# Ledger of designs, part 30: VHH binders against Phosphatase IMPL1, chloroplastic (IMPL1)

Target 1, 311 residues: Phosphatase IMPL1, chloroplastic (IMPL1), of Arabidopsis thaliana (Mouse-ear cress) (q94f00)
Amino acid sequence: VLSEVSDQTRYPRIGAKTTGTISPAHLLEVVELAAKTGAEVVMEAVNKPRNITYKGLSDLVTDTDKASEAAILEVVKKNFSDHLILGEEGGIIGDSSSDYLWCIDPLDGTTNFAHGYPSFAVSVGVLYRGNPAAASVVEFVGGPMCWNTRTFSATAGGGALCNGQKIHVSKTDAVERALLITGFGYEHDDAWSTNMELFKEFTDVSRGVRRLGAAAVDMCHVALGIAESYWEYRLKPWDMAAGVLIVEEAGGAVTRMDGGKFSVFDRSVLVSNGVLHPKLLERIAPATENLKSKGIDFSLWFKPEDYHTEL
Short names: E, the ipSAE of ESMFold2; O, the ipSAE of OpenDDE; V2, 0.75 times the mean of E and O plus 0.25 times the DockQ between their complexes.

## First folded at step 18 (VHH; framework vhh_7w1s_2)

Design r03 (from q03 with F29W; at its last look DockQ between E and O 0.63; V2 from the best seeds 0.00; counts 0 for: odd letters H29:W H35:W H50:K, pae E 2.5 > 2)
Fold by OpenDDE, look of step 18:
Order: C-alpha cells, then sequence, then structure tokens
Structure r03 (fold): chain B 311 residues (1-311), chain A 115 residues (1-115)
C-alpha cells in the first residue's frame, strides 16, 4: 500500500486556515445554495434554441451569464450583505474592508454552453483573507436531450465532495499513464505559444491532453480522479477560486506553473493529483524559465484594491 | 448593452499632451478596455489595452501613451504625451468581454496633431 505520500508536505496549502467569525458549515451552505441557484438559471437556458446568427448566440450567452450571476449575488447578499464580491460580469461589489471575497463565475465554459457541448459549470468560491475557504461547482454534463448536473463542494480542511460523496484524486504515479487537461486563452502571445508547446510535449509523453474549455470543470475532474492534472495561464480569480480548493481538498496539489505558492490572483495555475506534481513541474520548468527570460509578467492581477490578504 | 462615450479630443501641437476619457454606461470590470485609432486611409489599429490592470501598447506609442482605468467611475483614460503628427486619427474606446463574445465601441473622438 504505497503510503499516500500526500503532496501536502511538498507544497504550501492554499486553503484558508480559518473562516473567521463565520463557521465553515455556514459558508459551505451559502456557497452551495448560491451555485445551485445560478445553475438553475443556466439549466433554464441550456435547452433554448441556439440562434444561427453570431449575435443571437452571443446574446444568449451574455444574458445567461448575467442572469446567473444576478441570482448568485442575491443569495450571497441575502446572507452576507457586507462581504466583498468579485464577479465575472458584475465586477467588484461591496466593501474591500471585508475579509471575505466571493469569486463568482456564473458560467464557466461559455463556448461549450453556446454550442451545447459538454461541459460547463457555475463556479462559486469564497476567500478568507485571500485564501479559499469554501467552494461549490455545479457541472453540467451530458448534452442535448440529456442534460444533467453534478455538484462539487469543499471547505478548507473539510474534504471534497461530489454529489455529497467524498472524492479523491487519482493515485496515478506515471505521466505516461496520465490523462492531462489544459486550456488556452484568446490572446496569442508568448504564454499562449508556450502552452502550445507544452501541449505538444505532454501529448507525446502522456495518454493524452484534453482541452475541455472550462477551468472549473477541468479542476473538478482532477479532484474526481478521472484526470491527473490541469494547467493554464492567465485565468481570473473567479475561474480558479472554487476549483483549486476542491482539488486540494481531494488530496491534490496546487501551485503556480513555476512551482511557487499559488494565489487565486496569480496568472498561472498547475493542479494535479499530487503524486505527479514534481514530474510535471520538472517538464514545465524550461518553458517557465523561457517566459521569465522574456520578461513576461507573472505578478498578481485582478486583486481588488485594498482587499486584505494573508498570502 | 454597454455604451461608451469618448471625450477629450481636439487639436494639439506636436510635442503636446492630451488626455482622452471614455465613460461607460455600466461596470467596466468585466471588460477588457482598449483604445483604438483610425487615421485617414488606414485601418483601425489597437493603441492600448488594459486587462485587470495589465497594460499593453502598440510599439508606436510605447513610452508616450498610458492607458488607465477607474472602475469606480466606469471610465478609461488614455494619457497621450509627446504627440506626433502621425498620431492624428479618430480614437475609439472599446470594451471586450474577457471571453471575446462581445465588442462595444464608442463613436470616436478626433485627435489632430499639428506640426
Amino acid sequence: as target 1 above (311 residues)
Amino acid sequence: QLQLVESGGGLVQAGGSMRLSCAASGNIWSYEMGWHRQAPGKQRELVAKITGGDTRYDDSVKGRFTISRDNTKNTVYLQMNSLKVEDTAVYYCAATTYRGWHDYWGQGTQVTVSS
């Protein structure tokens, strides 16, 4: 029984050490309710006819995003009126003096949603002083004529759940036996090119690299143990806040692409089942060094002004 | 629908400075904000963009122009220093969703740099 060398000893944990004055259970309850409420909005829209025109499709996506976020915000504000919110569509709402920051992606995987291609998700995470404290991701699975959802949730130190059942990352200890996941942004810059090279390399040495199109879903798949790793550049806090906690609580590892301590405000993320993490970092290292040598900015971004963090 | 209104354009002498403003009708946080320009007989080109505070510039304006944003005012700015005659163009404010689904444009403001 190869002792689950919990990579927890190798990389700093990103989860909040405390939830402050609010109980973890209460945070989890509200996070789950918020994500569920958003998901209900998305479910109503998922079966709507897709307009043939680009504009029609874009409108459907935008309307769904906004409606989902609004629904989520209502839940959060009803329960925690003084908390800070960072939403993809709504931006920053609330007082930056709050220790709590909600990171909300009301529809992760908009392209997939637009085409009716699985999967996409509603992602809600709450940070305590910059560290994820609770998270819920509602993944849409199946496809046209058979849409369904599964719900991922986690609290820092409380483990990760899928549909109320405890989940764990895989124990795969070889890259050649691993299924990996990555994503690409829209901007074709050095980071994009670098990631394309990594995609090629990892495709060659692993069982394959998927490009699924939804960061929250990708991370949840790692947490569920059906994939071994996920990495991507230039994600936003609302893309990562929930997923990274779920992975960590499932026994996985979360770092920057250079192996450094991860913050939801970082411009790179690598998550894995933990066991593979050192091997992955070793392979990624040359690419990272190259980017750094080119002066690519890896500073924190999308951090609300004056938001207090213990990073 | 996000509405963008540019202001601050006009006539300026070469070597002078000008500040453009773009006022949005709503929250600009959810958008990549940018300035584009179109000179007579030329294609519209990106001048500067800002994404979550990250700024990028066209090579022709690097060191001279600065893009900034004030989310509390839903406003994006373009500070233009050391203006050149070749900077003469209609300047447009743009807002793009992070996922690239929508582009919103202002009506543009004329900037004329005289020798």
Scores: ipSAE 0.381, ipTM 0.753, lowest interface PAE 1.6, mean pLDDT 93
Fold by ESMFold2, look of step 18:
Structure r03 (fold): chain B 311 residues (1-311), chain A 115 residues (1-115)
Amino acid sequence: as target 1 above (311 residues)
Amino acid sequence: QLQLVESGGGLVQAGGSMRLSCAASGNIWSYEMGWHRQAPGKQRELVAKITGGDTRYDDSVKGRFTISRDNTKNTVYLQMNSLKVEDTAVYYCAATTYRGWHDYWGQGTQVTVSS
């Protein structure tokens, strides 16, 4: 069984070997509850007016983000009072000796949320000694007049689920038949320019490249098998921790954009259905190496100093 | 609500050095922190920023200014060397939060470079 799996796992696995002293079922239950509780806050806000002043819109986004984060933190702390937490706005809190680190994105896709564009999510991942152990992403779909959610989840070694049903990456084996996804930051630096060129080139050779605006959603779409790959530079741990485990547990591949072994504390990610990964890297990895030669820093980013890892 | 308080400004002779400090009332570990300046009659402009240890500088100060942070003290610094008269401005500390949806600003500290 395992001898044949080695061809399908050409790249090092990124998920934890164990969920530690907390059972997979228990950790999954809490991570799903945390993500769903944050999503309840976001759902209360999806139909609030957007035809308002820019300050009013900014307050809606920031109030929703903050309230979602607070709701997620309450669930985590109630169940695991000593776990370490890394939040986009809250920073580092909790016991620095904990093997568990929660990476929380309470509103992935804030521009989309602000516009009512249906590609945003709540993303919660928990690491065990630096490696993803459990994850949940609650995706908002449908849009105005039609809002709904679906819940992605995974535990290391437990497979990936959407609304409780097992999911798997696509079987597409040619880039020419692939639907791809990427994202861009707002700064037009060398990483941005490089990714604009990658975008241009891949739109020429694939069925299309989407720029949807929510990293966790993009990775879940790969895991669901409705897209073949997603890549982006300059992501943070809370952008990536949940989505990468969900892709891997759905049978996909996860690396840095230079092809190296991925860590949640890396600055770039390439996820795919696996079979396309080497072909995508043929173009993406040299572009990434060129950025390094120009002095773009790809060392670990936003890793808590005192958090023990096996990286 | 995050509060930012600058200090360390004052009068300095051209060619001299000065360090500005920005004390934050809360945890800034995950934030994009920056220094901006506004000279008389000009628009406020970015001088330097730092995000998770990554730094970016305006071309006019590159090689002369260094931004740094101490997350234990929730403090951001701007080390200013080889100061020029054109560096004269009010310097503001800023935190960019919620993916750019909200910025927090300090009240500013005056830097005056004399010839």
Scores: ipSAE 0.526, ipTM 0.815, lowest interface PAE 2.5, mean pLDDT 92
ESMFold2 (binder alone), look of step 18: mean pLDDT 88; pTM 0.900

Design r04 (from q03 with T51H; at its last look DockQ between E and O 0.77; V2 from the best seeds 0.00; counts 0 for: odd letters H35:W H50:K H52:H, pae E 3.8 > 2)
Fold by ESMFold2, look of step 18:
Structure r04 (fold): chain B 311 residues (1-311), chain A 115 residues (1-115)
Amino acid sequence: as target 1 above (311 residues)
Amino acid sequence: QLQLVESGGGLVQAGGSMRLSCAASGNIFSYEMGWHRQAPGKQRELVAKIHGGDTRYDDSVKGRFTISRDNTKNTVYLQMNSLKVEDTAVYYCAATTYRGWHDYWGQGTQVTVSS
């Protein structure tokens, strides 16, 4: 007798089953407002001079990031004064007994922002008891002389939208015809070296692998259907919480890079259009298992200690 | 602005142990925290860093030093065991913020290991 269970065990849904006492529509409204309000701050900065001293450039990035986070926090606190918040710069704020945890990235793609390269975003996701419940990402596009934005959003079970229009992952069913995306962190460790090897291998067998520099943007591109997959080691909750829900609600698959059930607090993520997921894992999962066999732990990254989860 | 204050330095005999502390004036939960040191006539070098639950060590201290943090106290520690004269330096606490665009530094604490 075949002992394998349904594919749900390998690619289980990661979105929340309920939004608790707050309706999906209300959560979506606030998460979109928060992301858009942060993005207004970023938009005010996109045309500021960048041919300046390194200190001046560093101040531009840090001032913009800080102001975006403050604007996002104001929206969240005004609407939900007791919710727990995890921000890239502000750390943990709010009531640890809350079922709701907001994961905020006020400027995803800071190097791209610093250079004026049009791949950066504001990313806001809210978890209910550890599972993504609602999400919004405001992506900056166009570049110098023609900056614009587009807004991605999702609620668990409600589908994914871009600028109010329903979106879906691509139907590409062969890696040889896929456009792939990955990213690399600052640490040149075994995980970094492994991903360089994966990058090399996938450039040989696909239509190309992009290294665009903003994780939330990369995942939204998969959800939009203009790329087939994105993977990266060592991301943080605020990098992933919004994008993973948007991919899932666009019909995509979300796992750890070892193929296991993904949590926002894990240290690896693979998202795809779904149909390619098993083929991508054929190469990615063994590489990730090798890293784990060397003692690298890909779990429990930045989970607030007292935050109650159903994970 | 984040302030970092090191403490716990001083004189110790070779083979001994010492714990350094770094108290932060604000929330450091999301930051990459680290200890660096600067010996006389040398450049400042990374000793250890911690980000989330992940730790990394310079080869010269691996197995002897342990970095840890207490997020409820916004404090980072460096436990230094089996100290060597070569560990003599000013030790600095650092926070890497804004994805590496800004670093906060403490003023340092002197560690002197006598033979």
Scores: ipSAE 0.371, ipTM 0.747, lowest interface PAE 3.8, mean pLDDT 91
Fold by OpenDDE, look of step 18:
Structure r04 (fold): chain B 311 residues (1-311), chain A 115 residues (1-115)
Amino acid sequence: as target 1 above (311 residues)
Amino acid sequence: QLQLVESGGGLVQAGGSMRLSCAASGNIFSYEMGWHRQAPGKQRELVAKIHGGDTRYDDSVKGRFTISRDNTKNTVYLQMNSLKVEDTAVYYCAATTYRGWHDYWGQGTQVTVSS
């Protein structure tokens, strides 16, 4: 019985140690309801015709995103009127004195959504003093004429679930047998170039690197055990807050690209099945050092002003 | 829909300074905010943008212009120093979301730099 050396011993856990005065079960209930409610809005829009002008398509994306976020916000505010919210469209809503920060991506994978290409997701995470406490991601799967969803959820210390079933990261212990995932931002800067080089390298040494286009989905795939790792630069808190908790609770590892302790406010993320994490970091290290030598900023960003964190 | 309103433009002498403001109707925290300008007979060009705390500038204005934001006021600023005649243009405020899927634009404010 190869002792599941849970890589949990090698890297600091990112999940909240406590949920404060609110029970984990209650947080989970609300986060699942919020994500589901947003997903229902997206589902109504997913079958709308895409043969529209560029402007029409942009409007569809924007309207769907906004409507989903509004629906999610309504659920959160109804249950927790005093909590702080960070949404992609709505920005910061509420009192920064709250220990709870909801990170909401109402439509992760907007390009995929726009084209009807799988997959995209609704991602809702809640932080307690800066650490993920509960998360839910509703992934849209299939495609035109066969759209469906599966729901990922987790609480810190409570494990990860997909459609109510416990999930685990893979046990793959060799990079050459691993399927990896990455993403690219739109800014063609040093980080982008560096990631392109990493993409090339890992494509060469692994079974392949996917570029799926939805961070929350990518992380959930790692948590589900169908991929071994995901990394990306310049993601925002709403992109990562739910997915990283789900990965960790599935037995995976979460760090910065340099192997440091991860915060949802970081500008880089590496998630894996845990077993491969050291090997991945070793390969990434030269690229990271190069970026640092060039003075690339890795400071925290998109942290609400005056929001208290125990990072 | 996010509405943007520019202010602070006008006439200024070369070498002078001017501060533009862009007031948004809503929260701008998650948006990439930018200043663009369009000179007569030229295409609209990016002058400066800010996303989170990161700033980027066109080479022509580096060291002279500074973009900043106040999220509590939902306002973006462009401090323009050492103004040149070639800086004369209509300056537009923009807010971008969804990785470029949608842009909101102000009506623009005229900046005229005289010799």
Scores: ipSAE 0.629, ipTM 0.848, lowest interface PAE 0.9, mean pLDDT 93
ESMFold2 (binder alone), look of step 18: mean pLDDT 89; pTM 0.910

Design r05 (from q03 with K49R; at its last look DockQ between E and O 0.79; V2 from the best seeds 0.00; counts 0 for: pae E 2.5 > 2)
Fold by OpenDDE, look of step 18:
Structure r05 (fold): chain B 311 residues (1-311), chain A 115 residues (1-115)
Amino acid sequence: as target 1 above (311 residues)
Amino acid sequence: QLQLVESGGGLVQAGGSMRLSCAASGNIFSYEMGWHRQAPGKQRELVARITGGDTRYDDSVKGRFTISRDNTKNTVYLQMNSLKVEDTAVYYCAATTYRGWHDYWGQGTQVTVSS
């Protein structure tokens, strides 16, 4: 069995080398509890009738998002009152002098949630000095009349788990045998157009490209080995912090779209099973160079002011 | 619920400058913040928006208007230079977290540019 040299050796690891003064086990415990608590809020809302009016549906989404985030925040603050928090709805909470930054997406895949379409997730990650240290994603699966959840979790260096079982990325080594995933933002700019072209190209050369609508779910599917890759532009830290760690700990690779070292504050992400990563980067390279030539900004964004990072 | 309150509007002569402020009741870090305007008899239109540090402007105001934000003050600003009569409108501050789902809006502030 030729030990497939994990492509992890080819790319810098993004996971935290240390968790500081807090044990990895304790971080994992709290991040799992936080995600679970948020997911319970979402579960209560998932079976509520959808108002046919735009406003009604919007309110359901917004209320659920806010309630989930609030529940997550209570858990985090109860355990770590001095940690910094970056929530999608609540923004920055806490002291920027903290080495720990919690990145929280209380409802990833809001469109799917609104329509009762699988899947969506609660995503909680914690960074130590800018690098993911622990993560938990609770994915909602099934659909109307049969909603269920599965829980992904990881610590840096501790492996990735789904429902308490170890998971691994696939061993697929050919793009033509790969199922790929991507996402699109709402801004119809050069990056969006470029990604559409990539979508077309990869659809042609692979078994298919899915557009699922939830970044955390997408990455967890790569970690679970049921998809080979996921990429997207202009995601926010709360979209990526948990998923990227879970992928890496499942044996996958994480980079920027240009193959550079990834930070959760980057404006592009490529995750894969590792084996396909070089091939994917090769195909993406022309598009990336074109964007750079046009002066598209790939600088870090949504990094809290004065938050110390070792990136 | 995020409350937005605009200020800084009023009367100004063509060629003049004005600075609008929008104070939010809460943290605006994760929100896309924007300025919209509605002239009499016209539809509301986006003037400028800021997402993270990225800014975008309507073509009609490029080079003249600057949107900025201070997350520590939960405030977004619109610096308007070289004002024209056609810039006359009610200016609204907006905050968006979920594009296409929900927006928070201020009550608006009147900007009048005289010839």
Scores: ipSAE 0.405, ipTM 0.763, lowest interface PAE 1.3, mean pLDDT 93
Fold by ESMFold2, look of step 18:
Structure r05 (fold): chain B 311 residues (1-311), chain A 115 residues (1-115)
Amino acid sequence: as target 1 above (311 residues)
Amino acid sequence: QLQLVESGGGLVQAGGSMRLSCAASGNIFSYEMGWHRQAPGKQRELVARITGGDTRYDDSVKGRFTISRDNTKNTVYLQMNSLKVEDTAVYYCAATTYRGWHDYWGQGTQVTVSS
């Protein structure tokens, strides 16, 4: 299937030019298996009791996250024993000379998971020399009494799929008709305050701005075409690596929030259906430049020191 | 499962310097690491934290203390300069994990600043 990404329009592609010595089909097979295997662990836990002590709830979250990560790692190591892995909890594992870096979020949206609020996911992305090469996100939907999943996947140049069906970003071409998404980190600093103002402003001019609580899910909703854009400051590589490729392969645009070329190690991201990207940047980019002028650094975060990139 | 062990505490004269170390039993690359302190009769309070190279300090230590990490040694440091008697406390190393759902704590190291 021919890619429908906007890689020859206003914004440069962020996906890898090649998957190296491992074929796109093989990478896709393993990344999807890894994400699904982690999601099986999470599914076993979605109906466990939550009306319990806080310690019991904390143990449920941490045990589920840990078990999901272990299941994902087993799949990756069995298939690629020498690949480098960056996990939310396990840190850096493997051979730093590898061109392949797996960015793993075994439970994106842990607060939502803890509350049984139906917006969380398992997110697995594979970079080739710093650029996303393959991705899978398993999203949990429905909620109590109705839990289900759907699987998003992509390879660079191979398009984006949900449950095996090709997906595309929306064609909405006016902000006043757009449904937007953002998120807020735990730190209540200048970036947080700036994003509160962006939130307010975009609520005034769009159909609404959602704050759902799971970055990988938010990006997949843009790729599916049910929302037009998502932005957030200060995400980590494991939050973004899979979702950004899925958006790009669904025909969307991916940049930093200052409009510059995005890297998974950057600390800001704007994804959209593409057609709205310049209009969104008219407000978002100046706000981001103001933060940078105050000395807030939005570049290179959690990049393994010796990992070779083409960035 | 993660173990944190502080070292480097002791007695120092006001105006002096001291370096605390926190050795971790595992990889801490992706964790939010921090130093907290508890003075006699007071609540434990955050002193400094480091997340992926980004640092934050309590106002009372800003400009005097520096948090750093060596990921190859799985070790976090707190360099304390221009020490004051009010800095006297037990200092604890902490790792915040699972997006704040779990904290790992060291056993603490005593820092005593004498006038």
Scores: ipSAE 0.526, ipTM 0.812, lowest interface PAE 2.5, mean pLDDT 92
ESMFold2 (binder alone), look of step 18: mean pLDDT 88; pTM 0.901

Design r06 (from q03 with G26R; at its last look DockQ between E and O 0.82; V2 from the best seeds 0.00; counts 0 for: pae E 2.3 > 2)
Fold by ESMFold2, look of step 18:
Structure r06 (fold): chain B 311 residues (1-311), chain A 115 residues (1-115)
Amino acid sequence: as target 1 above (311 residues)
Amino acid sequence: QLQLVESGGGLVQAGGSMRLSCAASRNIFSYEMGWHRQAPGKQRELVAKITGGDTRYDDSVKGRFTISRDNTKNTVYLQMNSLKVEDTAVYYCAATTYRGWHDYWGQGTQVTVSS
């Protein structure tokens, strides 16, 4: 007799079925090194002055972001000279015929970084033929006078880790006991307005909805089991590629916000502890279908044109 | 530093068409690119933007202007049709980078629509 709970709410997996010719251990080693190397750049900047001119603050953010990306790129290119790379700042570089695409966010949560608010990260994910194969997120915690990091990582099929220790999503099975997370872009478009209503509705029925400001961090908190779900519209591949694998490998569920099978080139993501996923979709999926009926484009986004996928 | 150089401006009669070009000095695939304009005596205003192939337009130009991008040439275009005297302005190309913490601007190109 099987336990009804064990597999009832699982969704199609989004991680790669293989890491190709590069072993999972090798990919993990490089993706962790890349994320940690970028994070060393960011850590050097966390104590620089913030009570300065806005121009000075803007330069701090942009210089840190650029230096972090450069450091990450150096690690990737040194280890895999022919891989394709998609960076938030550098765009597309490398061989478009590569099966491997590195999605790099050198500073996720830039506003939080600028303010010294302790929720930002370096996020590096590598896809194999369009599916996440390995991931690492280095999260900044503590805040002024107390900055520290912790490192999340995963390989497809290999489980999720935080600082080398296996992690799992929470077991919370009722929305009224759930801590939820979402995010908003700066454009006040129809997706933004829809998510404001979802935010309001879920705050009425849960332990609360956080708007923390760093997508990769939010997904890692779900994987760690300290939050039950995260959703957001209109994220880019570099915002999502690492976090989604980490959630899945921690036993969570990952879909589009309409409930469909997720790819990192989709324009919406819902991650959760799995048990709550169907209940969350009861409200989130109809809202998303309404956006689609209004002509909001949910087709693939920021996929490099010549990059071959098995989506 | 990212450099943006506009071209294609000039004098055109009302009802006519014109295409502006914005050449970028580096890869712009990941950037939100846009056209802004500043009419005499007015504030600079957004005209159109393109992000990953998604386009958005100010209501005053919707249906008449088309923004497009050629990533192989690192170039953004603004096709302006059915031009009106009210479209007279200096047109600036912009790139929004670092998640909105920095905008790069071109030097502008004058568009003058005569009746």
Scores: ipSAE 0.630, ipTM 0.855, lowest interface PAE 2.1, mean pLDDT 92
Fold by OpenDDE, look of step 18:
Parts: C-alpha cells; sequence; structure tokens
Structure r06 (fold): chain B 311 residues (1-311), chain A 115 residues (1-115)
C-alpha cells in the first residue's frame, strides 16, 4: 500500500506557527463565539420579507451587514480590547501595533442573502503576524422555510471541524472526477476575462464548475470534501482569512494562482484537496503568465500599513 | 452612517490645476472610494476610483487626474492637472461597500474651468 505521501509537503503552510501569548484554545473560543453572535443577527434577518423595492432590499442587506459586524466586534473587543480589527464594513479598528488582526466578513454572499438563495456565511478569522491562527465560518444552508446553519472552525495545527466533527478534504485525484468552484468580481477587467476562460476550460474537463457566490462557503465546501477546489481573483482579507485556514487544516492546499506562497493580502487564491493542486496549477499557468505579461498587479493589498507580518 | 464632505472646488483657468478632498466621518479602509462628476445636462459619470491601492480612471482624465487616499485622515483626494473647459462639473465623492449594494455620496463640489 504505497502510502500516498499526502502532497501536504509541496506547498508552504499558511497557518500561524504560534499564537503568541494567547492560547489557541482561547482564540478558537472567541472566534467561534464571535461568528455565532454575528450569525444570530443574520438569522433574525433571513426570514424577513424580500418582496421589497430595490432600495428596500439594499437597505436590508446593509442593515444586516452592519448589525452583524457590530455584534462580532463587541465580542472581539470584550475579549481582546487591544487587537487590530479589519472588517468589511467598519474598516480598520484598533492598534496597528498588535500582532493579532481579526478579519471579519459579517455576511459573505450578500446577493444570495438578498434573494434568499443558499448559501451565505459569517466569516471570522484571526491572524497572528499575518498568518491565520484561528477561524470560524457559520454557513447558512437550506433556504426559505428551512433555514439552518453549520459551523466550521479551525486552529492552526489543530485540524478542521464542522459542527464539532473532524472534516477532511476529498481524495479525488483526477480533475475529470472533480467538482470545482470559482467566483467572479464585479469589475470586468483582464482578471475577470481570464477567469471566464478558466471557467470554460475547467467546465469542459471536470464534472463541473460551480459559481456559488460566497468565498467562505466555497472554501468550507472544499474542506468538507464535497468539492475539490476553489479559486478566485481579488478577494479581500476578510473573505479569505477563515476559509483558507479551514481548508489547510482539513488537509488541503492553499496557494496563489501562480503556485506561490499565499497571504491573506494576496489578490489571488487557489485552494484544493491537495492531490489535485499540481494539476490545477499546470492548467492555470498559461493564464497566469498572460496576466503577468499584461502587467496585472499581483502585489499585496488591504494590508494595514503598520501591521507587522511574518509572511 | 458614513458622511462624505467634498472640498477644494472653485474657479480655475484652462490648463490650471486643482485638488479636491473628500473627508469621511469614519474609517474608509475597506471601502472603494471614487470621484464622479456631473456636467449640466449630462449624466453622472465615474472619473476615478481607488480600491485599496488599485486605481482606475476614465479615459477622458487619464494622465491628468490622480486619485489617492490617506487612511489615517479618512480622506480621498483628486489631483486634477491640465484642466479643460469640458472638465466643468459638480464633482461627487462616493464610498462603495457591500460589493456594490450600497453607496454613500457627498453633496458635491462645483468645479468650473474657464477658457
Amino acid sequence: as target 1 above (311 residues)
Amino acid sequence: QLQLVESGGGLVQAGGSMRLSCAASRNIFSYEMGWHRQAPGKQRELVAKITGGDTRYDDSVKGRFTISRDNTKNTVYLQMNSLKVEDTAVYYCAATTYRGWHDYWGQGTQVTVSS
């Protein structure tokens, strides 16, 4: 039985090697509580009528986002008043001298939420010196009249959990047997066009490519083993910080689209079950080279200026 | 609620320069910030936007206008050089969050370029 040496050794680990002065267990506890608290706010809003004007719908989304983030922030600040926070709605809050940076997406998949279409999530991750240390994602599943949640969580080196049970990426070793996931931003630029071409290519060679609309959910599905890969351009730290740790701790691989070491501040991400990662990178390589040749900026972005990182 | 206040507008001669500022009432680090303009009888149009450090410009202002931000001051700027008469408009500051679900707008500042 040739022990398939888990390809885990081919790519640099992105998880934090240490959590500093705070125990991993304590970080996990607070991350889970924060995500849960935000999710409770979203749950109250999920059953509100959607037969509203465009403005009404927009307001519902905005109000829910803000309320969820506020609830999450309260939990984080209560436990760690000196930590730095990067939220989708609130921006940067706190002291940049902190080694800890909380990345918060209070409602990932706002379009899905607005339409009552599954799925969307509350995503909370905490970085230690730029590397994910703990994460929790509360996914909303089901739909109208049957909404439910499942909770993903991970600590660096501690494994990944769904509803308290250990989860693992799939063992699928062929692209033709893989279900893949991708996402698209709103800006129709070279990266968008390139991703559309990749979408076409992978749709042709795989069992299919899903476009689900929530990055945190997408990554959690890879971690759960029900999908084999997810990739997207120009995501923000709050979109990726939790999901990438959960994937890695589930035994998956995380890189940039060019196969380089990933940071939550990167403008591209590829996650997979690990086994397929080299094959995916091989197929993606021409597209990446083309983008680079066009001068597309792949530098880090949305990194707080004074935040110290060991990347 | 995020409030945006534009300043720096006024009268300038063609070929001149002007710098607009947009002061936000709170942190805007996570927001896409933009400058729009509306000339008399025309629709509002995007002039420049900045997402993180990534900038984009309308073709009509490329090479002449520069958008920048100071996150420590919660302020976005539009440096306008080589101004033309056709640049005359009310300039609006906008902040976009929620992946386009919501925009905050300033009240606008008048820019008049004379021949």
Scores: ipSAE 0.674, ipTM 0.862, lowest interface PAE 0.8, mean pLDDT 93
ESMFold2 (binder alone), look of step 18: mean pLDDT 88; pTM 0.898
ESMFold2, look of step 19: ipSAE 0.555; ipTM 0.817
ESMFold2 (binder alone), look of step 19: mean pLDDT 88; pTM 0.904
OpenDDE, look of step 19: ipSAE 0.550; ipTM 0.823

